# VH-VL binders against p38851r773to978: the designs that were tried, part 25

Target 1, 206 residues: p38851r773to978
Amino acid sequence: EAWCYFQDNFKVGSKTLFHVLFGDKSQVFPSSLFLCKKGSNLNNNSYWERIRRAKEDASCQFELCRKLQFQLNRTSNFIKDLLWLKDDNDNFKLVLQQRVTKIKQGYYFEVEEGPIIVKFPLCHPLLLRVRFIIAECITSQGESLKKCDLAILYDFNYVESIDKLNTKVEKLWLFERIHLNWALRYCKLEHSEINRKTREYLKKFN
Below, E stands for the ipSAE of ESMFold2; O stands for the ipSAE of OpenDDE; V2 stands for 0.75 times the mean of E and O plus 0.25 times the DockQ between their complexes.

## First folded at step 9 (VH-VL; framework fv_felzartamab)

Design g7 (at its last look DockQ between E and O 0.34; V2 from the best seeds 0.00; counts 0 for: pae E 9.9 > 2)
Fold by ESMFold2, look of step 9:
Structure g7 (fold): chain C 206 residues (1-206), chain A 119 residues (1-119), chain B 107 residues (1-107)
Amino acid sequence: as target 1 above (206 residues)
Amino acid sequence: QVQLVESGGGLVQPGGSLRLSCAASGFTFSRYYMNWVRQAPGKGLEWVSSISGSGDYTYYADSVKGRFTISRDNSKNTLYLQMNSLRAEDTAVYYCARSDWLDYGMDVWGQGTLVTVSS
Amino acid sequence: DIELTQPPSVSVAPGQTARISCSGDNIGSYYVYWYQQKPGQAPVLVIYDDSDRPSGIPERFSGSNSGNTATLTISGTQAEDEADYYCQVWDSSSDHVFGGGTKLTVL
């Protein structure tokens, strides 16, 4: 039951920032997520898929689902014993889904990433959800000011039950505080890296 | 260089079947939506079918739904269109095209393969 | 379920500006894509996201989209620009929707 929040301002339109962060050639994702340490043998494959959704608003035309697929290198991560989300072709792979609502006239993008299960020994699993919010400044005339804010919200909840683990979880409150503190510290590192990569990438379009 | 090459077109009888293939090279095939777009002789472009990068999501124009099946084999970098119960109105050049994952434009097209449905 | 309407043909003199319209109900709420197709060839994307040019497309191609009309504009039209031009959007109900095409003739 914890969260942390980061906000940055960029001198670009919201669509440009969205492409820098989530584009097919982006160097920001997936390698900066909790689950993959730099220099590991883990493959970093990602792609976006369009998912048709029930029409709720004429201005919102789609939802994308981004799937991140990689082999988990258990010993090279500070996060131990991740849950498998999908068994594919007799190989174990982690599949993470992201959703995007593209709102053209609102100049607003939201990407929800999760659920990610982080398990520390002797603790209940910690569920992580990440929300990225890109919002552009709009004049009273409906014109973009060509600047935007990026907000990143990391949201954590401990999970009381584990449906697919064949291990016993001992409830030791002390280690759960340590577990959460490491997760929050990593969120700060992730935000710093996202910000640095984004600003470096934007220099190439100047 | 990014390239798409269609094959499998030809002459078929009404009610017949045909399988089209599209070989992809020069890009990470599994990262892109793939599309079939057709063009009847002397006519405009008509979207036929789309498939997600993983192959989990497929979409069809109403005119072909239930008769055509799109599929892909990401290990072979190949897109397929199984065409059943063919009609004269299906006569066209069939293009495969890739879509940008964020933008719904089709930025790379093959040269097309002609399907003629006639007796 | 949006439908896109284009004029069947447009004629311009060399060096003049050609404008090709694409009309649809509230098309300004969509991102519009434009394709050029020369005889016997596959289509080529010339404008994406209403107004952006892919790498390799000359600056004389530009686009706009607002209200019920999207427009492809070719300034300084050259003989090599003679082709069919199609507009396209993506719709959650109909998927990819193409206009009927416009034949650009450079006299």
Scores: ipSAE 0.006, ipTM 0.540, lowest interface PAE 9.9, mean pLDDT 74
Fold by OpenDDE, look of step 9:
Structure g7 (fold): chain C 206 residues (1-206), chain A 119 residues (1-119), chain B 107 residues (1-107)
Amino acid sequence: as target 1 above (206 residues)
Amino acid sequence: QVQLVESGGGLVQPGGSLRLSCAASGFTFSRYYMNWVRQAPGKGLEWVSSISGSGDYTYYADSVKGRFTISRDNSKNTLYLQMNSLRAEDTAVYYCARSDWLDYGMDVWGQGTLVTVSS
Amino acid sequence: DIELTQPPSVSVAPGQTARISCSGDNIGSYYVYWYQQKPGQAPVLVIYDDSDRPSGIPERFSGSNSGNTATLTISGTQAEDEADYYCQVWDSSSDHVFGGGTKLTVL
């Protein structure tokens, strides 16, 4: 098991930042993803849709869901079958789900991405998942200042080695440890690209 | 031009059924949540039902659950409301309106269609 | 479930500022939307996200939201502004929730 998190500040409101990252017009996803082939015409995202779950119908909390579709920049041999599809032109694409698991009326967002299961020869598969949190500094302690010009983005990256039963592997082989390090690098690269594209978009948006 | 046009309203007896339609034009229909909002004569606005862009998610006010069914045909840019077991209290002008998935405001409205439930 | 309360009527002289309140428990935590409805017409969105105006809405329309009260303000009220005004929020449990509406009369 390995994990890492990143934190960035943006001089925009949380809702604005959310739109920049996850809005319909945003180009941050899926192109910022490491496994995404840049410039592919297969890259796309669906519109967000509200998902009501009985257990989470509390107050202003609800879940949104969308699907990211993108062409893989690597061979499909290392991706679990559940996540990729073959199109009519024999191109392999990954379908990845993003979920807004928590939302507080536009001033707080939690977005979960994944999991992605990556296979390596002679190793247990790696389970990759990301949690994005967008918040304003003062929203958690009282009345929301919806026009606040400072939003914080947290990227929580989780990497787990899993067995055939999708349970966590506690003892890792030598090569598995190497792959974990590579996975952390993977996460950092994605974060950097997300950050870069986000800031680029903000300049354009403002 | 962005436009919504309701149709299908009319007079119906209690216990009867009616199907409303809302034709959309001038925008990407499948992107938006579509909503039905009704207004009884001389009364305020009341949300009735909503449907997601794909149609996979539907929502209903308690007052119409089990009786009304919202649906959409994105290939026809049309929203529907099947109303069964109609009651006198269902008498209202029924509006269709679009809303975004994040911005819940209804920024485009039709002109409404009148449904009268009376014996 | 959140409930929105509006005064049934508000009167204002031409050129004066009209203020329409929308009260709800912790409404400040929600984004509030305001609609204008003239007789025989469909509602028109005039304010979204508490204070933002859609294209085509005059600048004299403004909105605020804090605590338990959202307010629609019409500065320099004109005769054409006479209408019913509704506030609205979205709640995960109640979906779209409208206020009872306020009749604005321009004297």
Scores: ipSAE 0.162, ipTM 0.710, lowest interface PAE 2.4, mean pLDDT 87
ESMFold2 (binder alone), look of step 9: mean pLDDT 93; pTM 0.950

## First folded at step 10 (VH-VL)

Design k1 (framework fv_felzartamab; at its last look DockQ between E and O 0.32; V2 from the best seeds 0.00; counts 0 for: pae E 9.0 > 2)
Fold by ESMFold2, look of step 10:
Structure k1 (fold): chain C 206 residues (1-206), chain A 119 residues (1-119), chain B 107 residues (1-107)
Amino acid sequence: as target 1 above (206 residues)
Amino acid sequence: QVQLVESGGGLVQPGGSLRLSCAASGFTFSRYYMNWVRQAPGKGLEWVSGISGSGDYTYYADSVKGRFTISRDNSKNTLYLQMNSLRAEDTAVYYCARSDWFEWGMDVWGQGTLVTVSS
Amino acid sequence: DIELTQPPSVSVAPGQTARISCSGDNIGSYYVYWYQQKPGQAPVLVIYDDSDRPSGIPERFSGSNSGNTATLTISGTQAEDEADYYCQVWDSSSDHVFGGGTKLTVL
C-alpha cells in the first residue's frame, strides 16, 4: 500500500484550525485540490450535515459530511496519464465527499476525503483516499498549549488485487511505478497549496 | 432578525398525545440542526431531541425515545415534535433551539410552550 | 458519560466579581457553553467555546476551562445579572449535557 504523509505545526488551537480548513466560510477547499480548476464558477461546497443513522444502545458517534463540487483541471501536465474519471456533467465536474469521522472532545479531529478513482489506460483502477488529522498539543493534565498539528495522509491502493507474477510481472511493475510517481507529485503539490492557503487565512484571525 | 416561535402546548391527560410546532424566520432554516430542550417547573434544562438540516437524521434522549418523534418541513420553515404516550414527568416548558455550526451549542432559542400532563 | 455539577447558588455584592463553577471529569477537553436565564424567559447564550462572547454580551462576562473545572466569571456584577446560569457541553455518547444550574443573587 502506497502512501504520503505530511505534518505541519500551527500556533492555534485545534478548533480554530478546523474552522480555517473546513469552516463554512473557508476558501481552502475545493480550490486547493490538485484536480480543481481554480476560479471556476462551478466550484462550491455544501454545508456540513450530520449523516449518522439514529442512535442505538451505546452507539453514539456522529459523522458530519459535506460535498465539494468543482470543475476538473484538464490543463495540468499530470492529467495526461489520468484514469477516466466518472463525471456527472458535461463540464467535467467532480463531486468529492469530506466526512468528519472522529472528534475527541474538541481537541482532535479526523476528516476523510474521497475516494477518487483514477484509471490509467490498460491498468487496474487506483483508489485515492485522503485523511486529515488535527491534534491539539496538550499537557499530561489536559491543558491546551494553544498549538496543534495538521497531518495529511494520502493513501493509494490498486483495487481488485491480482496475484499474477508468473508471466507479466516486470512490465506490470514498471508501469505501476510510473503511475505511483505521478501520485507522489499529486500529493506534494496539493499539500503545498493547502498549507499555503491555511496560513494565509490564519493571518485574518490575528 | 432571527426568530423561533413555539406553539401547540397545552393540557393533556397521561397517555395522551400532543404535537408541538416551532416557526423559524430570519435565517436559512434548512441549513441548521434544530433541537427541542425542555424545563420542568422549578428544574433545570434537559435536551430532548435533535434533527439534521435535511431531516434525514434524528436523535433522542433516552427518556423520550420511542414516544417522541422530531420532524421538520423545510418548505414551511417549521420544526415539529410529536409527543405520544405522555407521562406526568413530561410536564415542562418546551423550547426549540438552533444549533451552531458544530452542533455543540445553541445560539438561538424560542420563548417556549408549556405542556402539562395531569390526570 | 460526563456529568456537569454546578453549585445551586452563588451570592455576590454589587460591583464585585462572581464566579460560577461547572465541574466535570476532564471537562477541560470539552468546549463549554454558558447560558443565562432570567425568570420567565428563555435561555440566552453568554459564552461559547469556553471563553468567547457572542455579539451583544457585555465584556464583564468571561469564561475559562481547564482540568476538571470550567468557570463563568462576571466582573463588576450588576443587578441585571441576577439569573440562573447553566453550563453545557456536547458529548458523543450523551449528546447535549447541561449542568444543574446556578442561581446568581446580587445583594
Scores: ipSAE 0.007, ipTM 0.549, lowest interface PAE 9.0, mean pLDDT 80
Fold by OpenDDE, look of step 10:
Structure k1 (fold): chain C 206 residues (1-206), chain A 119 residues (1-119), chain B 107 residues (1-107)
Amino acid sequence: as target 1 above (206 residues)
Amino acid sequence: QVQLVESGGGLVQPGGSLRLSCAASGFTFSRYYMNWVRQAPGKGLEWVSGISGSGDYTYYADSVKGRFTISRDNSKNTLYLQMNSLRAEDTAVYYCARSDWFEWGMDVWGQGTLVTVSS
Amino acid sequence: DIELTQPPSVSVAPGQTARISCSGDNIGSYYVYWYQQKPGQAPVLVIYDDSDRPSGIPERFSGSNSGNTATLTISGTQAEDEADYYCQVWDSSSDHVFGGGTKLTVL
């Protein structure tokens, strides 16, 4: 499994940062996504909906889920699950899910994005997943010690080559390695764009 | 003006059915999680059912599972509660209340509608 | 499943501080919401997310939540504060859970 992560500090509280990144009026998503065609009128996000939380953390009362729709900025092949559709104009649009999987006292958030399955010719499909963590000074139990005006954003990107059985492919041949590296580079670009837009929004609040 | 208005309450015999409605106005209805909360005479609040903004997710208290059905029509800004197989213990004022994903409290309530189940 | 326990009644003199407790196992891990209900009226949200106050709610209302107890505090209690107060949490297994309610009497 190949992965990369990015970390950024923001001089705002976690709730504020979460709102800027994932709020109803936020345009960070899906426009910041690498595969998203900027400026497309097909780009939108749904409202967050409460769903049953994962059983792993009792501190999270509910999960939140929303759908991101965006026009693809390039031709892509998606397999396994049909995550993309053609519109009436033969434009490819993708529907991506985001889930807030953990919420701790409003000072800690975990958001999962994906999966996206990208198939390149002669290569095993790549499974892409993203995990965002917004955190402040919290205890090991997830309790905020104090309200801080400093939030940390973690952006974890996971890229995995999978076989027909959805099992990780351990040995990749040359082209697969190349595509994997490109995928990681794209993750960096996407993160940069997310960061840029986030900071732009924050300036508007100050 | 943000407002919720319940209707459909009344007297019904045990085993009967009733459909409640909640008309929303003054806000983007589809954005909000909607709840039914009831209060028996002289008793406390009891959550009955909830439905997500899109209607894709529905939740029920154990006391009403299998008998009540929550639904919504976002084009009409209306929340519904279909109550079947009503029992005497279902007698209560039924409130509709909204919650959003960011602020989870029920910040807007209707005036309530009285449902009386009696022979 | 979490269960919320409130005292059935609390009495305070005008101007005094009223404290209403809401007890539950590990309630501190939950967001707690408080509602005020006056006779013949619908409930009104007075505290959300443990300690945040909605617009229009007087500053004398405050909330805290830690350990096994959440507390609604009304400083400088006024006659108009006489009401029933309910605590509430969201739980993924038991859904919405309300406390039994506390009748606050202003003497």
Scores: ipSAE 0.218, ipTM 0.739, lowest interface PAE 1.5, mean pLDDT 87
ESMFold2 (binder alone), look of step 10: mean pLDDT 94; pTM 0.955

Design k2 (framework fv_felzartamab; at its last fold request DockQ between E and O 0.38; V2 from the best seeds 0.00; counts 0 for: pae E 9.4 > 2)
Fold by OpenDDE, fold request of step 11:
Structure k2 (fold): chain C 206 residues (1-206), chain A 119 residues (1-119), chain B 107 residues (1-107)
Amino acid sequence: as target 1 above (206 residues)
Amino acid sequence: QVQLVESGGGLVQPGGSLRLSCAASGFTFSRYYMNWVRQAPGKGLEWVSGISGSGDYTYYADSVKGRFTISRDNSKNTLYLQMNSLRAEDTAVYYCARSDWLYWGMDVWGQGTLVTVSS
Amino acid sequence: DIELTQPPSVSVAPGQTARISCSGDNIGSYYVYWYQQKPGQAPVLVIYDDSDRPSGIPERFSGSNSGNTATLTISGTQAEDEADYYCQVWDSSSDHVFGGGTKLTVL
């Protein structure tokens, strides 16, 4: 298993940043995804829906969930077959789930994305998942203020090799390690694109 | 132009059934979480049930679980509440109200429809 | 489950500032919504996200939320502001929760 994280600061509140990234009118997803064919008419996001968790805890019994549908770009050959959907025009699309798994109203959000399973010849598949965390700067200091107008975005990217039974593979051979590193590079590219689009949006509309 | 209009209320005997409807207009109905909120005569507001935009997820107050069923037809921009095994304590004005999927404030309400459960 | 407690009634003279409290454990961690309800009418959202006003709501209405208490403040209270006021939160464990309501009387 490998992981990397990125951090960006934005001079807006966490709620605003969430809307920019994940709102109904947001243009960040799915176009920022590495595997997404930008500009495709197949790209579409569902509305967020409140879903009761299967395993409830005292703190959070609900999460928000939406689906990101997007056409796969030229890297589609690396996607596990089970994730492919073919349309009437022989285009391949993927439906990716995003879940808001933690909500502290207005000042803290955790969003899970994935997993995506990437296939490589003669190698174990890679499982990719991302966790986005939006928090107010002051929250990191142990305080809960909802309107600091200074939000921090964290994106934690996790990549693990899995076998046919979806069990984690601990020992990777040379090409698998190379693919792992490539996956981490892809994560960086996605981060950069997310950051770029987010800032562009803020410049235009704020 | 945004509007919700409830209908279907009336007088019913204990153990009876009613089906309420809420017609939505002026907005993208499927985008919004929809709620039923009731108010007994001279009492406060009580959340009864909610349904996600797609209709795939429904939720109920403990007081109505197993008796009430919320549903929606997005093609008709209509919200429903099937009420079975009605009790005297279910007597109330029933409002439909929309909520944003994130913030959950109810910014649009219908005029309400009165449900009276009495022998 | 979170419970919201409001005073049953508040009285103010015209022109005075009315303050209606909504108490709940750690309510400051929630966004609070306030509704105005006049006799025979449906509730109207007057404050959302603690302190934001919907379009059409007079500026004399304001809200705050911290600690264990949210407050609806009506500055320069007018006769037309006489109504029942309800606070409300959404809780991931308790769903939508309303306060008991406060009757505001303008003397």
Scores: ipSAE 0.429, ipTM 0.791, lowest interface PAE 1.1, mean pLDDT 89
Fold by ESMFold2, look of step 10:
Structure k2 (fold): chain C 206 residues (1-206), chain A 119 residues (1-119), chain B 107 residues (1-107)
Amino acid sequence: as target 1 above (206 residues)
Amino acid sequence: QVQLVESGGGLVQPGGSLRLSCAASGFTFSRYYMNWVRQAPGKGLEWVSGISGSGDYTYYADSVKGRFTISRDNSKNTLYLQMNSLRAEDTAVYYCARSDWLYWGMDVWGQGTLVTVSS
Amino acid sequence: DIELTQPPSVSVAPGQTARISCSGDNIGSYYVYWYQQKPGQAPVLVIYDDSDRPSGIPERFSGSNSGNTATLTISGTQAEDEADYYCQVWDSSSDHVFGGGTKLTVL
């Protein structure tokens, strides 16, 4: 599997950064997704729902889930010649899940996104999944821990080829490597939009 | 405009049952984690139970687990607490409260309903 | 599991600064919430996330949280501030945990 990551610093607390990125009123998603047709009235998000089990069921301690619905950006000059997307309910719509899978005392958040399956012509499908980590800078002052209003966003992107049985293929054919490179380019463009939108929204609080 | 109103409190003998209701208005009820918090006369606040926005997940303090059941009806914007096998130590004012965005604090409270378990 | 300890009472003269402590093991790693409760009334959230004020809460209310102690500070205390004050955290093991409460008396 291939992967890449991006890291950005923000001069806000981790809870504030999480709210800006993933809050119910945030507009960072789905419009920052590379595959999303920006400004479409088909773009919609479900609300987050908290899922937590009692101590007797230790299989799941804490989880928030939502679904992003968006119109696929098939008319873009950049991608219309290179990409065939797998449909999920509607030829023009995709539904993508986001899950908050870890929270540590309000200074660390972990959000998983996807998977999304992308099919280039004549190639095995590519599975794309993302993991966001928000961590706050914590300094030691004596024996105490101190939150410091500096949050770091990590954006981990995973790209892999899969076959019909959902097993991964370690070897890629020559032209599939070209498509993998394009998928990684899309991850870079998506991160750039996430960062731009996040900084735009943070200006509303200054 | 955001409002929570409890009802259903009263006098009950030990071993009895009551059902409390909390009517919500002024916000999208189904989006919010909801809580019951009680306060015995002259005592502090004690969290009792909580329920997710969809109602699929419920949580209880150890002191009430197995005896109390929290539920909600999102079509009626109403939170419920079914209290069974009531004990003298359950005597309290019962508040319903709405959690903040991340479910860690409570930004809206009702005025409470008194439950008295006496015999 | 964390337990929160508050002094049972604090007295302050009008116009002076009141400080109400909330002690817990490594409470500085939690976000702390403070509630004001006047006699016969429901609690009102006055500080969230250690130090932030909800809309409608006077600027004289402030909070801090570091190490083993969180503190609610009321500067320029007024007679209307006389109330019980509770600190609260959320813990994944214990859910919502309240302190025992502090009665603030404005002499």
Scores: ipSAE 0.035, ipTM 0.590, lowest interface PAE 6.3, mean pLDDT 79
ESMFold2 (binder alone), look of step 10: mean pLDDT 93; pTM 0.949
OpenDDE, look of step 10: ipSAE 0.394; ipTM 0.783
ESMFold2, fold request of step 11: ipSAE 0.006, 0.007, 0.007; ipTM 0.532, 0.540, 0.534
ESMFold2 (binder alone), fold request of step 11: mean pLDDT 93, 93, 94; pTM 0.949, 0.946, 0.957
OpenDDE, fold request of step 11: ipSAE 0.425, 0.370; ipTM 0.791, 0.773

Design k3 (framework fv_felzartamab; at its last look DockQ between E and O 0.50; V2 from the best seeds 0.00; counts 0 for: pae E 7.6 > 2)
Fold by ESMFold2, look of step 10:
Structure k3 (fold): chain C 206 residues (1-206), chain A 119 residues (1-119), chain B 107 residues (1-107)
Amino acid sequence: as target 1 above (206 residues)
Amino acid sequence: QVQLVESGGGLVQPGGSLRLSCAASGFTFSRYYMNWVRQAPGKGLEWVSGISGSGDYTYYADSVKGRFTISRDNSKNTLYLQMNSLRAEDTAVYYCARSDWFYWGMDVWGQGTLVTVSS
Amino acid sequence: DIELTQPPSVSVAPGQTARISCSGDNIGSKYVYWYQQKPGQAPVLVIYDDSDRPSGIPERFSGSNSGNTATLTISGTQAEDEADYYCQVWDSSSDHVFGGGTKLTVL
């Protein structure tokens, strides 16, 4: 039912920003994720892999996929995750997928992350998806201004059950509004960390 | 020193099979998308097949689909091309070339290995 | 599926500017790569990402890409630049696509 939208401007081209956020050497993920325990040796990423194009769309040059592996930060929240791996000693380990779903070379990148399922007592399961959109500022003739925007879209929606992830509950229970408001704090804190790390890494690549 | 070295080319009859190998050194092989590119005598470059760094995703030109199989062994830093049901049109120098997931250009090429299909 | 068209040959006098075109439907939305191939040798990448030069490639090599045409430009052409030149893009449906090649003759 709820979503968060963040937009920041950067004085670099879109390819540079994409590299800083998602490149093989980037450390923005998984450590910037709200659910990630910082500094855990379980925090690892797979390399990006080209995958089969799932839709007919001439606007993209790639469809790429990677997996983020991280230890769940168990402080201050109560999270049940039936779709992810757990370790045998209760040090939760999660695997989260990122996919580059749209590329317009030199101008536009779209990355989808998730889903993550969060279950609060007395609520339907809450599905979290994140979308990153990098768009370059260009002239009417397609020339780069060497500036781009980063948009981050957090989408929270209740689903009817864990086995029906593509559903959306239209009638919310009483407590679901309260827990949804608390989930919105999630996106504000995660966005802040992503933005901070991104700006630190941009200084590194100057 | 970054190197790619092809081997396994030779003479083969139409309908026959051949397996090409490409040995990689001087870089982290598993991080790179790998390609086979061929060039018939006196002709231009033609991309044949590609494989993701993990080996989980493979891609083929229409002219070779169903006949050629690309694979890799990341523990041996080696790329392979299994070529079945060979035709005269497959006669070419076969190059292996690396590209990565972000850069689509092929920045390192092997010396090529000649495959001749004739009766 | 994108198809890349190059002229079969281009001829220039030494010291003059050579321009090699690569035409494709909306190629300006893609990064274009250029390769030089001398007789008996493997191709060498000379331009990546439309206009950038790898280390060791002379500044006389430049590139542009807009609309339906990408262009490799060689200023002050030298005899050693005589070679075949190929443009290349990546395409989601066709993977790596090469142009047909252009023979540059310096005479």
Scores: ipSAE 0.026, ipTM 0.566, lowest interface PAE 7.6, mean pLDDT 80
Fold by OpenDDE, look of step 10:
Structure k3 (fold): chain C 206 residues (1-206), chain A 119 residues (1-119), chain B 107 residues (1-107)
Amino acid sequence: as target 1 above (206 residues)
Amino acid sequence: QVQLVESGGGLVQPGGSLRLSCAASGFTFSRYYMNWVRQAPGKGLEWVSGISGSGDYTYYADSVKGRFTISRDNSKNTLYLQMNSLRAEDTAVYYCARSDWFYWGMDVWGQGTLVTVSS
Amino acid sequence: DIELTQPPSVSVAPGQTARISCSGDNIGSKYVYWYQQKPGQAPVLVIYDDSDRPSGIPERFSGSNSGNTATLTISGTQAEDEADYYCQVWDSSSDHVFGGGTKLTVL
């Protein structure tokens, strides 16, 4: 399993950062996604839906879910029967799910994104998943302070080669390793774009 | 002008049924989580039920589970509460109120509609 | 399930500061919301996220929340502030949880 993570600090509260990144009016997603065709009219996100209540944590709130739709870059290769659709104009679009899996009263958020399955010729499919964590000043005990005006964004990217049974492939040949590295680079570029847009929006708010 | 207007309240016998409606205007209805909150005469506020923006997810207080059904028609900007097997303790003013994922209070309320369950 | 406790009533003279408490286990870890309800009217949100005011709410309304107690403070209380006040939190098991309400009387 290959993974990478990024960390960025923002001089705003976690709730504010969440709004900038994931708010209804935010254009960070899906436009920041590497596989997204910029400027496409097919790019959109749904409203957040409250889907279930968090378990076993009195500080946690409801889990949320939304769908991101975006047109794929033509250079991208995916498993067709799983994640992408053709529109009436033969454009390929992908519907990606984002889930807020944990909410602590607006000062702590965990957001899961994915999966995205990328298929390269002669290689096992790559499964990509992303986890975002937004937190404010976390104590050594894992407690978050409300309204700290300093939010930390963690961006965890997981890339896994999977076989037909969705089992992890442990031994990769040369081409698979190359593609895995490309996937990691993809994650970096995507993160950079997310960061850039986030900061751009924050400047507009101030 | 953001507004919620409840209707459908009235007098009903125990065991009877009633359907409440809440008409929304002035905002994107489908974006918001909608709630029913009731207030018995001379008592406090009690959350009754909630429904997600799309209507796909519904939630109920234990006191009304199995008896009440919340629904919505986003094409009509209307929230509903079907109340079955009504009891005397269900007597209350019923309010509809909106909330969302970032504003976790109820910032818009209707005027309420009175439901009286009595023999 | 979390339970919120409020005093049944609070009385203040005009111009005085009114304080209404809302107690709950570790309520300080939650955001608290406050509602004002005047006789025959629907509730009105007056404080959200512990201490923030919605547009149109007078500055004399303020809120705080720490430990096991949230407090709604009304500085320079006016006659028009006479109402019932309810605290509320979000709960993962019960959605909206309200306090029992406090009747504020302006003498």
Scores: ipSAE 0.411, ipTM 0.804, lowest interface PAE 1.2, mean pLDDT 88
ESMFold2 (binder alone), look of step 10: mean pLDDT 93; pTM 0.948

